# Miniprotein binders against q58433, part 16

Target 1, 377 residues: q58433
Amino acid sequence: MLFMKYEGEIAIGPVHPTMLEPHRLRLFIEDEIIKEAELVIGVNYRGIELIMEGLPPEKISILSEKICGICSHIHVWCNVTVTERGCDIEVPERAEYIRAIVEELERLHSHMLLFGHAFEVLGFETMAFRAFMIREPIMQILGEITGGRAQYSCPIIGGIRPRCNIKESKIPALLERLEKFEENLKKLLERTVNDPMIMSRIKDVGVLDKKTAKKLHALGPTARGSGIHSDMRKMGQVPVYDNFEFEEIVFDDGDVFSRLAVRFYECFESVKIIRQGLKDLPNLDKRIYNPNYELKEFKPIDVYNEAQRGQVYYSYGLDENGRVRQVKIRTPTATNLACMEAILPGHHVSDAELIIASCDPCFTCTDRMIVVKENKI
Key: E = the ipSAE of ESMFold2; O = the ipSAE of OpenDDE; V2 = 0.75 times the mean of E and O plus 0.25 times the DockQ between their complexes.

## First folded at step 9 (miniprotein)

Design pe7 (at its last look DockQ between E and O 0.54; V2 from the best seeds 0.00; counts 0 for: pae E 5.6 > 1.5)
Fold by OpenDDE base, look of step 9:
Structure pe7 (fold): chain B 377 residues (1-377), chain A 93 residues (1-93)
Amino acid sequence: as target 1 above (377 residues)
Amino acid sequence: SKITVEVTIELDGRTYEFRWKVDSPELLRYMLEELVEFLKEYGVKEVEIRVTAKSPEEAKRIAEIVKRILKEAGFTDIEVRVEGDEVEVRARK
């Protein structure tokens, strides 16, 4: 029995203070080759469901916003949607548009963060910097819309917070920033695909074949990188997206390149969605919140949305006292990590971090790029 | 043992630090060439580069490479220090 030496553990976030144990991927390595990978899912994922049990739905949204630092908006959006559907609460169209715009901005900044991280893992720190610099304007837009950089708190039951209303006077400036973002993203793409050193590290590496991806129920860009259609926005699960013309990006090769490429090209689709949304906003009813709703008892309802990482699922009911019951939350991370667990064996240990990163697990950003001094002007 | 590279730049009133680990001189050269393109693209006027080499002899070779690349990038004031296996380069335009 060749003793497989345990040589590495990769901690996978989110490390939220409320989450005691991050996901861990243990690698058993022999002669620099991964022989076995073991995904240890932190027990605390279900802990949040237990904490949510018996709370008012408004409190659930607050807790959900804290689940993931990168995808806080989608969690809040899913939460409010459960209550809205269960209680037959009309949401103003303008509110849904803004929810979608904020989501696509969240998608953009998250994908740019992943690209930055992937370049760091590859050792291309200047490319990482480019990705992070391209991300900054998106963060500024999010800040201007929501008043927050990380926790936007945009959705509320019945609509959005008043501060999240996009003023018509700001739309031209937002569109200009998006155009600049798109231009910079194209440049980054061109630079990446024309770099043989980068391409050699990501092509034909970490292949998740379509059969395995289906078997393991890969989600979002991880699934789409393996030629599987998987986008809740296109599956009619999020009705507001029916107002927008965009494509589902799918690649067939299932390698690291394909998983990154899906996200790269999806950024352009997100820009298209935001541009359409901003164009339509002035013509919509000005209401952003429906104050005229009553909470009522309902049995658990399933709600799906498409986070940057893939399908997010929320389900709960309300009891006679307006308290949440039978909370279920599923994020795509565990499923997609299981796909990486399955494909890691046989790969060189030096590719492990990149392969794992390619499914975009919520890493506690070990940003290798450190801002040492911020001169507050 | 990997060659460690630390790059410090100032851009738009912020100081950024990058850290690389490279396992080959060829990759190091490639990364330095990319760095130069980056510095030009962002109009960086001052850069500090620290390299920890595998040997003092390698450090001297790296120092010459870095100096050459920075000159090609248009830096005119280049200070190079080599101490053992460590290289420190400061360059200004």
Scores: ipSAE 0.278, ipTM 0.729, lowest interface PAE 1.6, mean pLDDT 86
Fold by ESMFold2, look of step 9:
Formats: C-alpha cells, sequence, structure tokens
Structure pe7 (fold): chain B 377 residues (1-377), chain A 93 residues (1-93)
C-alpha cells in the first residue's frame, strides 16, 4: 500500500525577532492522521540571558520587556522583584497594588487575543471580531494608565513610574468600563458554549490527561485545564495577591474546551481582582516609589509569578560591582508545547493548529508559523 | 464542497471583511441568523454579502434568505444579484 507522509512546521514565537526565535512543531502525517510530532525549540533564552549578564539591574527591564510583547508587564515585574528582594528594597503597597492591577489588565487583553485567534483558526470570523472589540477597551485603559498599549513600562525598581499612578478621580469611570467589559465577556462565553459548530471542534479534542500533564510539567491554564492546581498567585509566590478574593480556575477534562474555559473564567476572576484593587487604592498610602535604596551584592534569588500562559521564573544575583550575574529565565511556552507535542499523534491534521493554539503559544499578527506541507514517501 | 459566504461591513468609518464556509443548510441558516444579531449589535449601516453556492438552485434560495435577514436587521435599500451559483447582496439602512 502507498502512504502519503507529511512533514511540516508550525513556527511559534514572540513579536521581537531580533531577541528570540520561534518554536517549531514538525508534523509527520500519514493518511491525514498525525503519526509523530517533533518540537524544535526556537526561543533562545541562552542568548538573552547572555546579553543581560554584566548589565546594571536598571537596564534589564528594557530587555525583559522585549521577551514577550503581549506579556511585557509580567517580565518587567519579575525582573524588578529579583533586585528588590536581593537588595531588601521596600516597595510601597500602593505600587504593588498597581503592578497587580496592570498585570490583571494584561491577562484580560491577552486572553481576549487568544479567543480571537482561536475563533480565526476555527473559521468563525464574527466571533473573532467580537473578541477583538471586547478587548479594545482594555487596551485603552492600559494606554491611559501606562502611556503604552503594548509596551507598558510600569514597574521600576522600588515602585512604579509616576505616570502609572491611578488617580482616585478616575476610579469610578474605570469601574464602570470594567462592568461593561464583564457583561460583554459573559455574552461572548454564552455564544461560544451555545454554538454547536464551535463546541464540536473543541470538546473532547486534544485531550491532555492529568497524568501526562503532571509528567511533562504542564503550566498555567494548560495544566489547570487538566485538573492541576498550578497558579503562582495562589501558591504564596506573589504576596500582593493575598489582598484579593479570587479563585483558581480548574477544569478536569483536559480538552481544548477545558483549556479555553479556564481562560474564560480567569477573565472574570481578573475583573474581580482589578475591581477590588481599584476600590482599595483610595485607602492606601499615596507613596508609589521608594527612592531610598542601595544596591548590594547578592547570590541568585528565584522569583516566580503567574503570566497569562503560566509560571514565569526569573533568577539572578548582583556581583560586587552591582552587575547582574547568573541570569536564568524560564517561561511556560516551551513546556506547554512539549505537552502538545506528546498528544498530537492520533489526531486528524485539521485539528493540529487548534490544539497547538489552545496552550496559547504567543502568536503574533504576522504569524511565524511555517505552513504544514504534505510530502509523499 | 462548501458554500462560501463573504461579508463586508462599514463600521465607524472602517471596512471589515468576514468569511465563512458551511457544509449544510442548518449551519448556513445558523450563520446567517448569527450575522443578523451581529449587524444589529454593532449598528452596521452598510453591508455587502457575497455567496458562492453549490448550485444555481441553492443560490436562488440563499438570495431569498439573505434578503430576509437584511430586512430583519433594518436595511431598506437592498440590491440582490444572482448569477449562476453566485449571489451578491448590497444593503444600506
Amino acid sequence: as target 1 above (377 residues)
Amino acid sequence: SKITVEVTIELDGRTYEFRWKVDSPELLRYMLEELVEFLKEYGVKEVEIRVTAKSPEEAKRIAEIVKRILKEAGFTDIEVRVEGDEVEVRARK
């Protein structure tokens, strides 16, 4: 019997090509069924870690921001936190609240972007449009708070930039805009779960069972869609979140639906966190920056936070000359793509892009995904 | 073989384009009814719908359905052309 073998690549990577390279998933296909998948790591954290070596910690934030254009805030926040803990720098409570508010706004717009891309992959263009329209007010709020829609520049060592302080007079309007976002998100969720064509493509598809997810160290919503509690915000790793009432969202079925549902419900939790943070700000001390700190030598310190895609890890120390040393940066994308690599065999090739997208591998508007091509043997 | 539906709208001075492919009359009706809700929700004043059907008979049926959905969405200036398998509808409120 003659079989058709397919070798193709799906390239996945950040917006910033001069700093990072996309990942590739190579698919080997027989009779439209995926037989093997191979992850080729494209993101070169070794390169960016080397560039950071020997720099002052104040300058690392610029490089951290470039690691992921859609999640730049969490990277900058992790970076400043390493230095703050290593040098025993006190950060004003108001600054930590605003860091969390901006991060949760980043989580909202990032999840909405993923929903839009997932709808595009499914071919439901009006649903993608709805997701992008619901996302736009969040981008406007971020621009108002930080001065930048994509590159936020909010955390600095010891606090936040003065332009990022949220004026109390603006809070009522922000709360009203969040309520409108929440209403529109609820409608989007209802339209999704009530659409049998959408549901037939995402339910029971791309199943990552709990045992495999744990063995391969799935992170973030990928892990939480497979029944694994993994949220750094609930594990004591990010102390400011202890001030907010919110729930870790977990689903058990491990399918594409579950991974998307985690994100839908996380958006509602993010709204809760932002609302609580905004309501608390008038009662906090007004200070947003601690100028009274001194950099000191310290051995590498580990910092964990919860990005939209899962755990982000930063580690470095300072030498006797105040220079950053032994930089290690880890993000969830490569690990979660390895989970997708493991489960793709056995699926029809038409489901491949959706399954891969369901771990939110940070696609860009100019997709660096190499087209999957069919070849005969 | 699928029915292709292409929609062009004008919204807030900008043009947006959407595309669907459908396999069945149930899915087609569902997508057109969802389109009606979309046009109402965003207050669309100008729309162009192009359908490539599977046959001339199907194109005529689709043209009637599209005209009806645009009337339900409040469009009164509706132009419909059916040529073979292709339907073109332009509408303004």
Scores: ipSAE 0.146, ipTM 0.639, lowest interface PAE 5.4, mean pLDDT 82
ESMFold2 (binder alone), look of step 9: mean pLDDT 83; pTM 0.826
ESMFold2, look of step 11: ipSAE 0.103; ipTM 0.620
ESMFold2 (binder alone), look of step 11: mean pLDDT 83; pTM 0.828
OpenDDE base, look of step 11: ipSAE 0.261; ipTM 0.719

Design tq6 (at its last look DockQ between E and O 0.34; V2 from the best seeds 0.00; counts 0 for: pae E 8.4 > 1.5, pTM E .721 < .8, other shape alone 8.244 > 2.5)
Fold by ESMFold2, look of step 9:
Structure tq6 (fold): chain B 377 residues (1-377), chain A 114 residues (1-114)
Amino acid sequence: as target 1 above (377 residues)
Amino acid sequence: SPEELERLIEEAKRLAEETGDSKITVEVTIEVDGKTYEFEFEVDSPRELIEVLLELVEFLEEAGVKEVEIRVTAKSPEEAERIAWLVKFILYLAGFTDIEVRVEGDEVEVRARK
């Protein structure tokens, strides 16, 4: 037996502006080949859960909004849903439709951001620029609907904020803008799959087989790229989605290509959902919130939704004074990073950042891999 | 606008002022375009402080404030340490990336910039 130690570390810097202690991935490297990987989990969610304890549910929305800078809507939606279900608060159908439309717009811009990041990691700067430019019109639409580009969340307990109501006169233009986005997305996909240099870097790379994905509880597109059906929107967890015709996208090969392909095709499904929702809005009742509700004590209940990265889970109850108790929040990032940890050994260090990015751990453009040391005994 | 900023500060101050028998004193200093705004409030507990700080953060974001100074007088040095962590964490959640904390006895001073 030979005891040999090689060590390199990648510190994934602040993954979100809200993380106090970011996740760290340590790589143990010999001759530019990863021999072992070790994930050190951040603790930001425990701090948020602690602060939420004892607050009224209206006050915890700001905390839920800050958990993820690019997926704030889904967190606020989950939060208000816990209280709505626990207090038997009926939400107008129009509000539920708009919540879903905003979430699918959030899915679009988040997937485009990941594509841009992945191209940037690979050194394909022109393709990264294309992805970011395709993303900009979606960001503009979100800003128009929510009143601010940086703050997209619109759910409030019992409905949506009045400024987030989508005016019927705007729907034809929104549909045309979506059609243009879809056209540009098709072009981006074609350029990607027809580029042998890109494909050689993503096909058959970073394979997460189905058995390992199940064992490590992969979620979202990470799971769906490995042949696992795992979409809360199709599993009855988010009832408004029963009104829309769309497909769960699943690939079987588990490589980087598959995880990215799931996201590419999900964008087309998100466009289908948004289009259907926008076309249905004129036929729905005009109410966008229920002002006639009363908070009441309830024991913890579980709420699941499907963020662009996978399952989001919220659970809490309200006590007799209307204060939040027994808070539990789970997001897919830590479990999906554990999947990447498991498959990294055996890969060249130059593929590490791409493989890690393929589970979409929510990087900023300033996050970079750092190899800190190598030694041999 | 400067007028909207002043109005929002006054609303935050009104929402923050609820008193009890046991006091934690909070002083907030904000600077926008060379103008300094100061206000003070008292809260009964660290939990009440959290509620007020969350409302303050929402206000600071709406007003576009890039720099804030918060001073807290706790009941004890141990509580001051907890409050220091709490204030730092909430400001970090609000997007302030340059946070300096000083704790001396039962006094906490936090300076933060985006």
Scores: ipSAE 0.012, ipTM 0.482, lowest interface PAE 8.4, mean pLDDT 80
Fold by OpenDDE base, look of step 9:
Structure tq6 (fold): chain B 377 residues (1-377), chain A 114 residues (1-114)
Amino acid sequence: as target 1 above (377 residues)
Amino acid sequence: SPEELERLIEEAKRLAEETGDSKITVEVTIEVDGKTYEFEFEVDSPRELIEVLLELVEFLEEAGVKEVEIRVTAKSPEEAERIAWLVKFILYLAGFTDIEVRVEGDEVEVRARK
């Protein structure tokens, strides 16, 4: 055992130990340079899958909501989609539209949260505050749609909850709020790209090359920041998105800038999707829930969706008793953090937090960087 | 700690796999808007306990409950320990961060705050 003399350990741990993706990143530092990074991924995943095993499909949604404190909607949506496909349950088009609108709102607020955090890490407190303020209108929209609950709980098997139905009379006000959001986001972007101090800290830093990203199975904006197409919405996995015109945002440089830029420009695409969805809603059938379904036995099926961090995967079957079996859940965070683990060595310790943040680990799941100085006894 | 979490997961797994024929009594105490509400139910298995606890979590979240007390009477001290871990884990999933667990014989008391 080569005792690597490290001068310090930086641990990034879970804020909440029960979140599916408690990750601890240990950084071994010598002369302020990261020599080694070790990612420890928590096993909470397996716990939730095991608790889901043998439950009715209606009961597992509450567990899926707890997987991620920021992306609860996408987990619930992906979860109910397994049962819907396995049982051939028709979901009303209006329900799927609202699911997509809520997802894109979730994407927006999550990206704004990341931008706020990234600016804090960079020492740009005023810009961090602006990012958080820009996020507020999105949170208000989400609150109005979902009933102001911390968890949206919008999708249910066969559609959406009645409270999540978007009334036509609210659409103009929602569109106005989105317009204001987009204007503020443009201003934030302009300020960011025109600040040489910010750009010097994020360009050519934390480079994940395309080959390494492929090898380590980067997903979502982390993959797209390295020039890899990776969006389940564009891969036919989420059919409702075929109704919307939007672009997959891809950058080639693989640095912190590229990973942040993907998310910045993706926000504009999310706004486009929401606008299209809201515009179409009045013309759709008013049904939001199909109560006329029967659960049936089916073998495990694969369902994919695209969270703000990347591909989410759910798989399970139903047995003869209508109980969930062989549950498998995968989130993008583990593979994306493994990419950051791989690229951290050789970087200055002061860049570590920003590099890690650039893959958007669940900030509700991660504690701030704790520098543990082991005093040599 | 990660080790405590692994233990919680293993105990939750074991309980989830167990089928029992004996009744488990569950008492729940909640405070909503300065009023205390108590309800009691019986379950036939640890699996059914999970189902009821998940329903409870949904209710607690809907009601905005910040403090919950759960008392469980198990079949044995060994089952009580496992149930304690299960209840703790589910409450953690529900976003409770301050969880006190007491096991005395076949009785489990869990107090959680968030």
Scores: ipSAE 0.357, ipTM 0.734, lowest interface PAE 2.0, mean pLDDT 85
ESMFold2 (binder alone), look of step 9: mean pLDDT 74; pTM 0.698

## First folded at step 11 (miniprotein)

Design cp3 (at its last look DockQ between E and O 0.03; V2 from the best seeds 0.00; counts 0 for: pae E 7.7 > 1.5, pTM O .539 < .8, other shape alone 4.478 > 2.5, unsure alone 63.525 < 70, SAP 80.65 > 70, placed apart)
Fold by ESMFold2, look of step 11:
Structure cp3 (fold): chain B 377 residues (1-377), chain A 111 residues (1-111)
Amino acid sequence: as target 1 above (377 residues)
Amino acid sequence: SKVTLEVRVDGKKVEFRIEGDTVHIEIRGISEETVRELIEWAKLIAERLGLEVEVRIEDGKIEVTFHGTSPERLAWAILFLVYLAADYTGDPELIERAFELALKLIEAAEK
């Protein structure tokens, strides 16, 4: 008999602008069953770290914003925080509140984008449309606050940009729009969990058990869908969140359903955080920027925050000339894709796209699945 | 060795050409002010990535040529330059084309 090796390409998700290194996932199949999955890292992942080396900290924010197209705010926030903590720069409380509000809005729109994509993968076009329609008002709110829909230049060293200050007269309307979003999200959740066709595709599929998730160091909702408490906002890493009552969402079964359910319920928690933040703003000092700071030399400082996909890590120091040194940046996508790589063997190829999507990787137009197949002739 | 890969997005926006260890990028449709900023970023990117760079400006276009032996560093230079150009022009299609080219560079190096 003859065997013919066949390799095809499957898109790994929707196209999103990002500067981080492209990833590929190769699937080796036989009789439509995945035999092996291989995550291929094709580009040196320290490229942006090398470019940032030696820049003044005020100017590296331009690069930080472009690292992830749908999570740019968290990257800029992490970047300015390294310098702020290393130089003991006081950040006004109002600025920290607005940084958190914008981040939670970013979490909302990112989770809604994933839900829409997951529905598209499953072939539920009407549900995908609903998810995208529910997402649009959040994008509008972000655009009104920050001037951008996808990339938000809100944090600056010592505060926030003046254009990102939330006018108190706008707060009642923002709260009403959030309430409407919450109502529509609840309806979407009910439609999803009460649809046997949807549930049959996501329940008990793509199981990442707790032991494997711990061994491979899963992060964010991927970890929390497998029973792991991992939210940096609850672990003392982001002090402004101590002002808000919210819960870490954890599910135990580790299936696609659980990873999506974590994100669904996180949206409700994000609404709670935003609502509390907006209601508190009128009672805060009006300062949004600290002009009275001095940069100084410091040894590398580690900063952690919780992006919608999980932990984001920034580290660098400043030298005696105020230049950034020893830059390290880590995001959760590569680690979470490694978890998906580990669990894909044994699944039918028709489930692959959904399983991969369920860890919400930072998708780019160059992230592809390559299907390699052996055929008997 | 020499690899000729010519990728063109739109005759007015971005054209890429790869010849072995050399990447040529032609960018149009951006203001002269942002061209000057783009030149400074291209020089910084090249210096930090250990690449040589040549810049030529004519007829309202910028040509940036990176020379280097690392496909990964060339790919990063393309991505950063095009991301900066897209940000200044507001054209998201440039980013998608840049990622396609970066993947082609990476896949060529794996062979």
Scores: ipSAE 0.013, ipTM 0.500, lowest interface PAE 7.7, mean pLDDT 78
Fold by OpenDDE base, look of step 11:
Structure cp3 (fold): chain B 377 residues (1-377), chain A 111 residues (1-111)
Amino acid sequence: as target 1 above (377 residues)
Amino acid sequence: SKVTLEVRVDGKKVEFRIEGDTVHIEIRGISEETVRELIEWAKLIAERLGLEVEVRIEDGKIEVTFHGTSPERLAWAILFLVYLAADYTGDPELIERAFELALKLIEAAEK
């Protein structure tokens, strides 16, 4: 039986080339059915940890921002949090609020990118472009807050950069843009759920059952789409989120629909968080940075946060010379892709791209999906 | 289908104009280095979308021409290139115009 070796590289839309984690998926196909899937994770991720090793913690932030163009904020936030906890550095409440607001904005724009890509994969080009247009108000808000659309450079050790301070006078305009985003998102949702052609392609497709998801340690929306509670914001890992009322979105069916639905509905929760944060900001102390910190030696500390794709992990220690040691970084992408690898067998090859996309592999972290059809000579 | 993107770099504003198959973007306040980066991005986008790209640089003007097999691919190429330029400038109007153009191209292909 001549297995056509389908080396599928994921066609990632032209996302920023800062792709640090090459993931290659190989599909073995027989009669258009996937028989085996092999995920090859590129070794390049360890390169960044090695580059960070022996650097001052202030310089690591610059590197962390460059890890991912779509999730730069969460990397920087996790990074600075390690030093802050290791050195017992007080972070002003206002700074943590702004960090959370920027994170939820990052979540929103990232989910909109995924929806755009999912619609593209489904052949709904107009819906894809609508998703990207709906994303734009979020990018504008990010630009107004941070001065940048991709690299926000918001967190620093001890707080946030002065440019990232949200002035009270700007809050009404930010809320107006957020409202516009939410209204458009509702319209997109309504159109999507009422389209039987879309729904037929995503329901009961690519089912990751709860048992398999647990066994493979699925994270974030991938886990939540399979009925697993997995949100570091709700698990007390990020204390600032205790100030906000929001729900963890969980679906039980474990299909492509469920994984997309988790992200769709959690967008509304992110909007709620941002609204609450913006509402509280005027009443908080005006301090945004603690300049009075001292770096001290500490053993590696584990820091968790919840990126748009799930749990992010940062760990390092600081030596007697103020140099970072034993750097470890983990992103949810590899784990979630392994879940998709496990469920791909038995599916039609035409569903493969959608199934993979439904775990939201970091497009800046995943290498090319090139369909190499080796024609049988 | 051919789409030509003309980029002019002058000051802090990005202006976007469509003339036939040519998209004109005037980006003010962009360094020459950024312009070079935009060209490399255009090449990368073209490669990823299976488009041919032609780049001409004359008198500080950059003309990027995409040769595509479908309106959809061209729409994506334009959108991403303009979006990239807008990321450097933060100009929301440029992005909106790019989306409008891209939608028109897709709608034309669906007919």
Scores: ipSAE 0.030, ipTM 0.562, lowest interface PAE 3.6, mean pLDDT 80
ESMFold2 (binder alone), look of step 11: mean pLDDT 64; pTM 0.560

Design cp4 (at its last look DockQ between E and O 0.03; V2 from the best seeds 0.00; counts 0 for: pae E 5.2 > 1.5, pTM O .592 < .8, unsure alone 66.073 < 70, SAP 82.575 > 70, placed apart)
Fold by OpenDDE base, look of step 11:
Structure cp4 (fold): chain B 377 residues (1-377), chain A 107 residues (1-107)
Amino acid sequence: as target 1 above (377 residues)
Amino acid sequence: SKVTLEVDGVEFRIEGDTVHIEIRGISEETVRELIEWAKLIAERLGLEVEVRIEDGKIEVTFHGTSPERLAWAILFLVYLAADYTGDPELIERAFELALKLIEAAEK
C-alpha cells in the first residue's frame, strides 16, 4: 500500500515572523483520501514561560505584546489580570470597559482575516479581498483608540494607558465607522450564504461531532460550531462582560460552515458589545488607572479569557521579591488543531486546508508545513 | 501604467507586473522583520522578490505573473508598513490599488 506521506504546507495567511507555536501537519494520503493526520505542535510556549520566569510582572506584559501580532491584546489583558487578582488591585470600571472594547475590536479584525483566508482557500479571490477591505474600519478604530494597529499596548497593571482613553468627542466617529463595518459585513454574509458554490464546499465537510469535540476539549468557536457552550465571557470569567447584552453563537452541525458561521454571527455580537461600551463610557468615572497599588506575594492564580479562537489561560505567582513564578500560558490553537487532526481522516486531500483553516489556527503560530511526498515504494 | 504612491516615508510603485515598495526611516529591527515578511509573502504567492537595503531605506520589489498575486503582495506589505507608520491613508490607497489590479485581472 503506497502511502503518500504529504507533509502539507498549510500556508495559513501572513505568518508573522514571531511565530510562537509552529504547527506542522503530516497527512498520510491514499488515493487522494487522508488516511492519517499527524499534528506536530512546536512547544514554543515553554520558551516564553521560561523567559517570563523571574521577571517583574510589568515586563511580562511587554513580552506578551510581542508574542502574537493578531491577538496581542488578549495576552496583555490576561497577564495584567493575574497580577491584579493576585494583589487585589482595583481596576477602574472605565479601564475594564475599554479593555473589552479593544478585545472585541481585536476579535472583529481577526475574524475578518480568517474569512479572507477561507475565501482564498476556496478560490474566491474577490470575496477574500472584500473581507480584508471590510476589516479596515476596525483597524482604523483600533488605531484611533490605541495609537497602533497591531500592538495596542492598552492594558497595564491597574488600568489602561492614558493614550487608550476614549474621549467622548471621538465616540460619534467611532460609531460611524462601526456602522459602516456592520453594513458591509451584512452584505458579505448575504453574498456568501446565497452562493451555492461556496456553500457546497463548506457544508457537511470536516464534521466535528459534539461527542468528539467534548472528548478532545474543543474551545471557542470550534467548540461552539459543534453545539458546545464555550465562552469565558458568558461563564463569569471576565466580569466586565456582565455589563453587556450579547448572545453566545452556537451551531450544531460541526462542519466547516458551522465553525465559520459562529465567527460570522459573533461579529455582530461584538459590534453590539462595542456599541454598548461606547454608549456607557460617558457615564462612567473618568479614572482609567489605579496608581495606588502594592505588589504582594501570591501563589499561582488561574486567569481565563475568551480570545477570538477561544479560551486563553494565564497563570503565575509572585514571589517575595515581586518576581513572577510558575508561569503557564495556554492558547486554544493546539487543542482545536487536534480536533481538526482527528476529523481529517476520510476527507479528500483538497479539503484539508479548509478544514484546518476553519478552526482558525493562529497564523502567527502556524509554521511552514512542508509537503514531504515520501513515496514509500 | 506606472502608479506611484508616496505616504509618510513609504513609496509604492507599480509597473506592469512589478510592485516596488520603498520604506524610509525605519529601524534596523523593523527592516529585518519586513525582509522576512517580504520573502515569506513572495514564497507563498509564487512571486519573485528583490530586497535592497541602503542608508536606512528598504526597497522591496515583487515580480509576479498575475495582478491578483501582486495585489496580495501590496496588501500584506501595506499592512506591515501601516503597523509601523500608523497611516490609515496609506492602507486605503493600497486597497484601492489592489482592487484595481484584481478588477483588471477579472476582465
Scores: ipSAE 0.026, ipTM 0.546, lowest interface PAE 3.5, mean pLDDT 81
Fold by ESMFold2, look of step 11:
Structure cp4 (fold): chain B 377 residues (1-377), chain A 107 residues (1-107)
Amino acid sequence: as target 1 above (377 residues)
Amino acid sequence: SKVTLEVDGVEFRIEGDTVHIEIRGISEETVRELIEWAKLIAERLGLEVEVRIEDGKIEVTFHGTSPERLAWAILFLVYLAADYTGDPELIERAFELALKLIEAAEK
């Protein structure tokens, strides 16, 4: 009888716990073959929605930041954006650019974390170490810009935190560090695709075909690895991105290789976006905050962004006293887990961690998977 | 049904439908902020709460019948405290406790 327990530990320095979403995935195994996977929902979003109900919008941002340790910026962005759009608050262009730069830095470090975990699960410790080392400079840049490596969100209603303003004198060094990151990323990609042992473990494994991906409403790189266009940044949901030249990355085969390849190439696109944003900053008006706004009553509106794991959705309104009402929050976690439920049956248990890591890096960072040998309760 | 977890001056105790959280080594300003958050969290989640403070220590006790709401109370209060201290291991312990509450209740 084979039992599995997963730990989501990272070998390089302290890492943030990955998110406040206590879920588990149960595997039912017979003769080392996965027969069924079952999502066990631990804590749903009703609790956080209840806490947020009736609070001022500023207090909601504090809670939003704590939902996800690797996508905290996007959660805060969604919150401030609901209020900004509902109240018709104009955000300075410089603030929008810096929000996008931080969002893309968040995408870079998250994708590098996933690569490190995937290699570690496969037992390619040298490759995992390379991924973590390549990630570290991005974490340093985030800390320099935002003042925090673990909690690095910069949006506030009407702009960005003053500490997050990027000084013009710092831009040349930032651009050089991005160039070094890009060079190292190219080397990591080359080492991966040119290693037959690595490729044999990730190609044609854990296939999510396009039809099933559509049926399950797959999001993020999980969807884009199966041939589905789904990037909120290209769909007008985050308007500042119209100012940057970048491509939506899509692969068709739906295997582990494809989901990793989406993330590898998205990193190159993130570097392009950050570079363009940094080069444009000196030519923008220097204002980073709009102090001349008034909170007003509005009925719930929908806001979307593209986290590194997929779509994030926020909706709420404000009442006439400026209090948040009718809060709804959705992340791609449940959809990623549903895709895992569909993919895992029929695979040997030795492929389980790899398939899971390729869909959601946060799930492999904690003890969220329980292997059982008996029938469902 | 009874669980005790401790890390870096924070202790968690679960007994039935009550959760006790003891936090040490934090500033008076942080204690005041955490008290306000604990009361707000309890009110919004329909939980009862008792708070005691003593010599740089805060003790928060949540009582309620919903494991999911108790889990959220633990996660947010501890996450806020950890944010002020910068201790990531505290979050992992709170997460572990929240999962145990949910698993026990869904039996």
Scores: ipSAE 0.169, ipTM 0.638, lowest interface PAE 5.2, mean pLDDT 79
ESMFold2 (binder alone), look of step 11: mean pLDDT 66; pTM 0.603

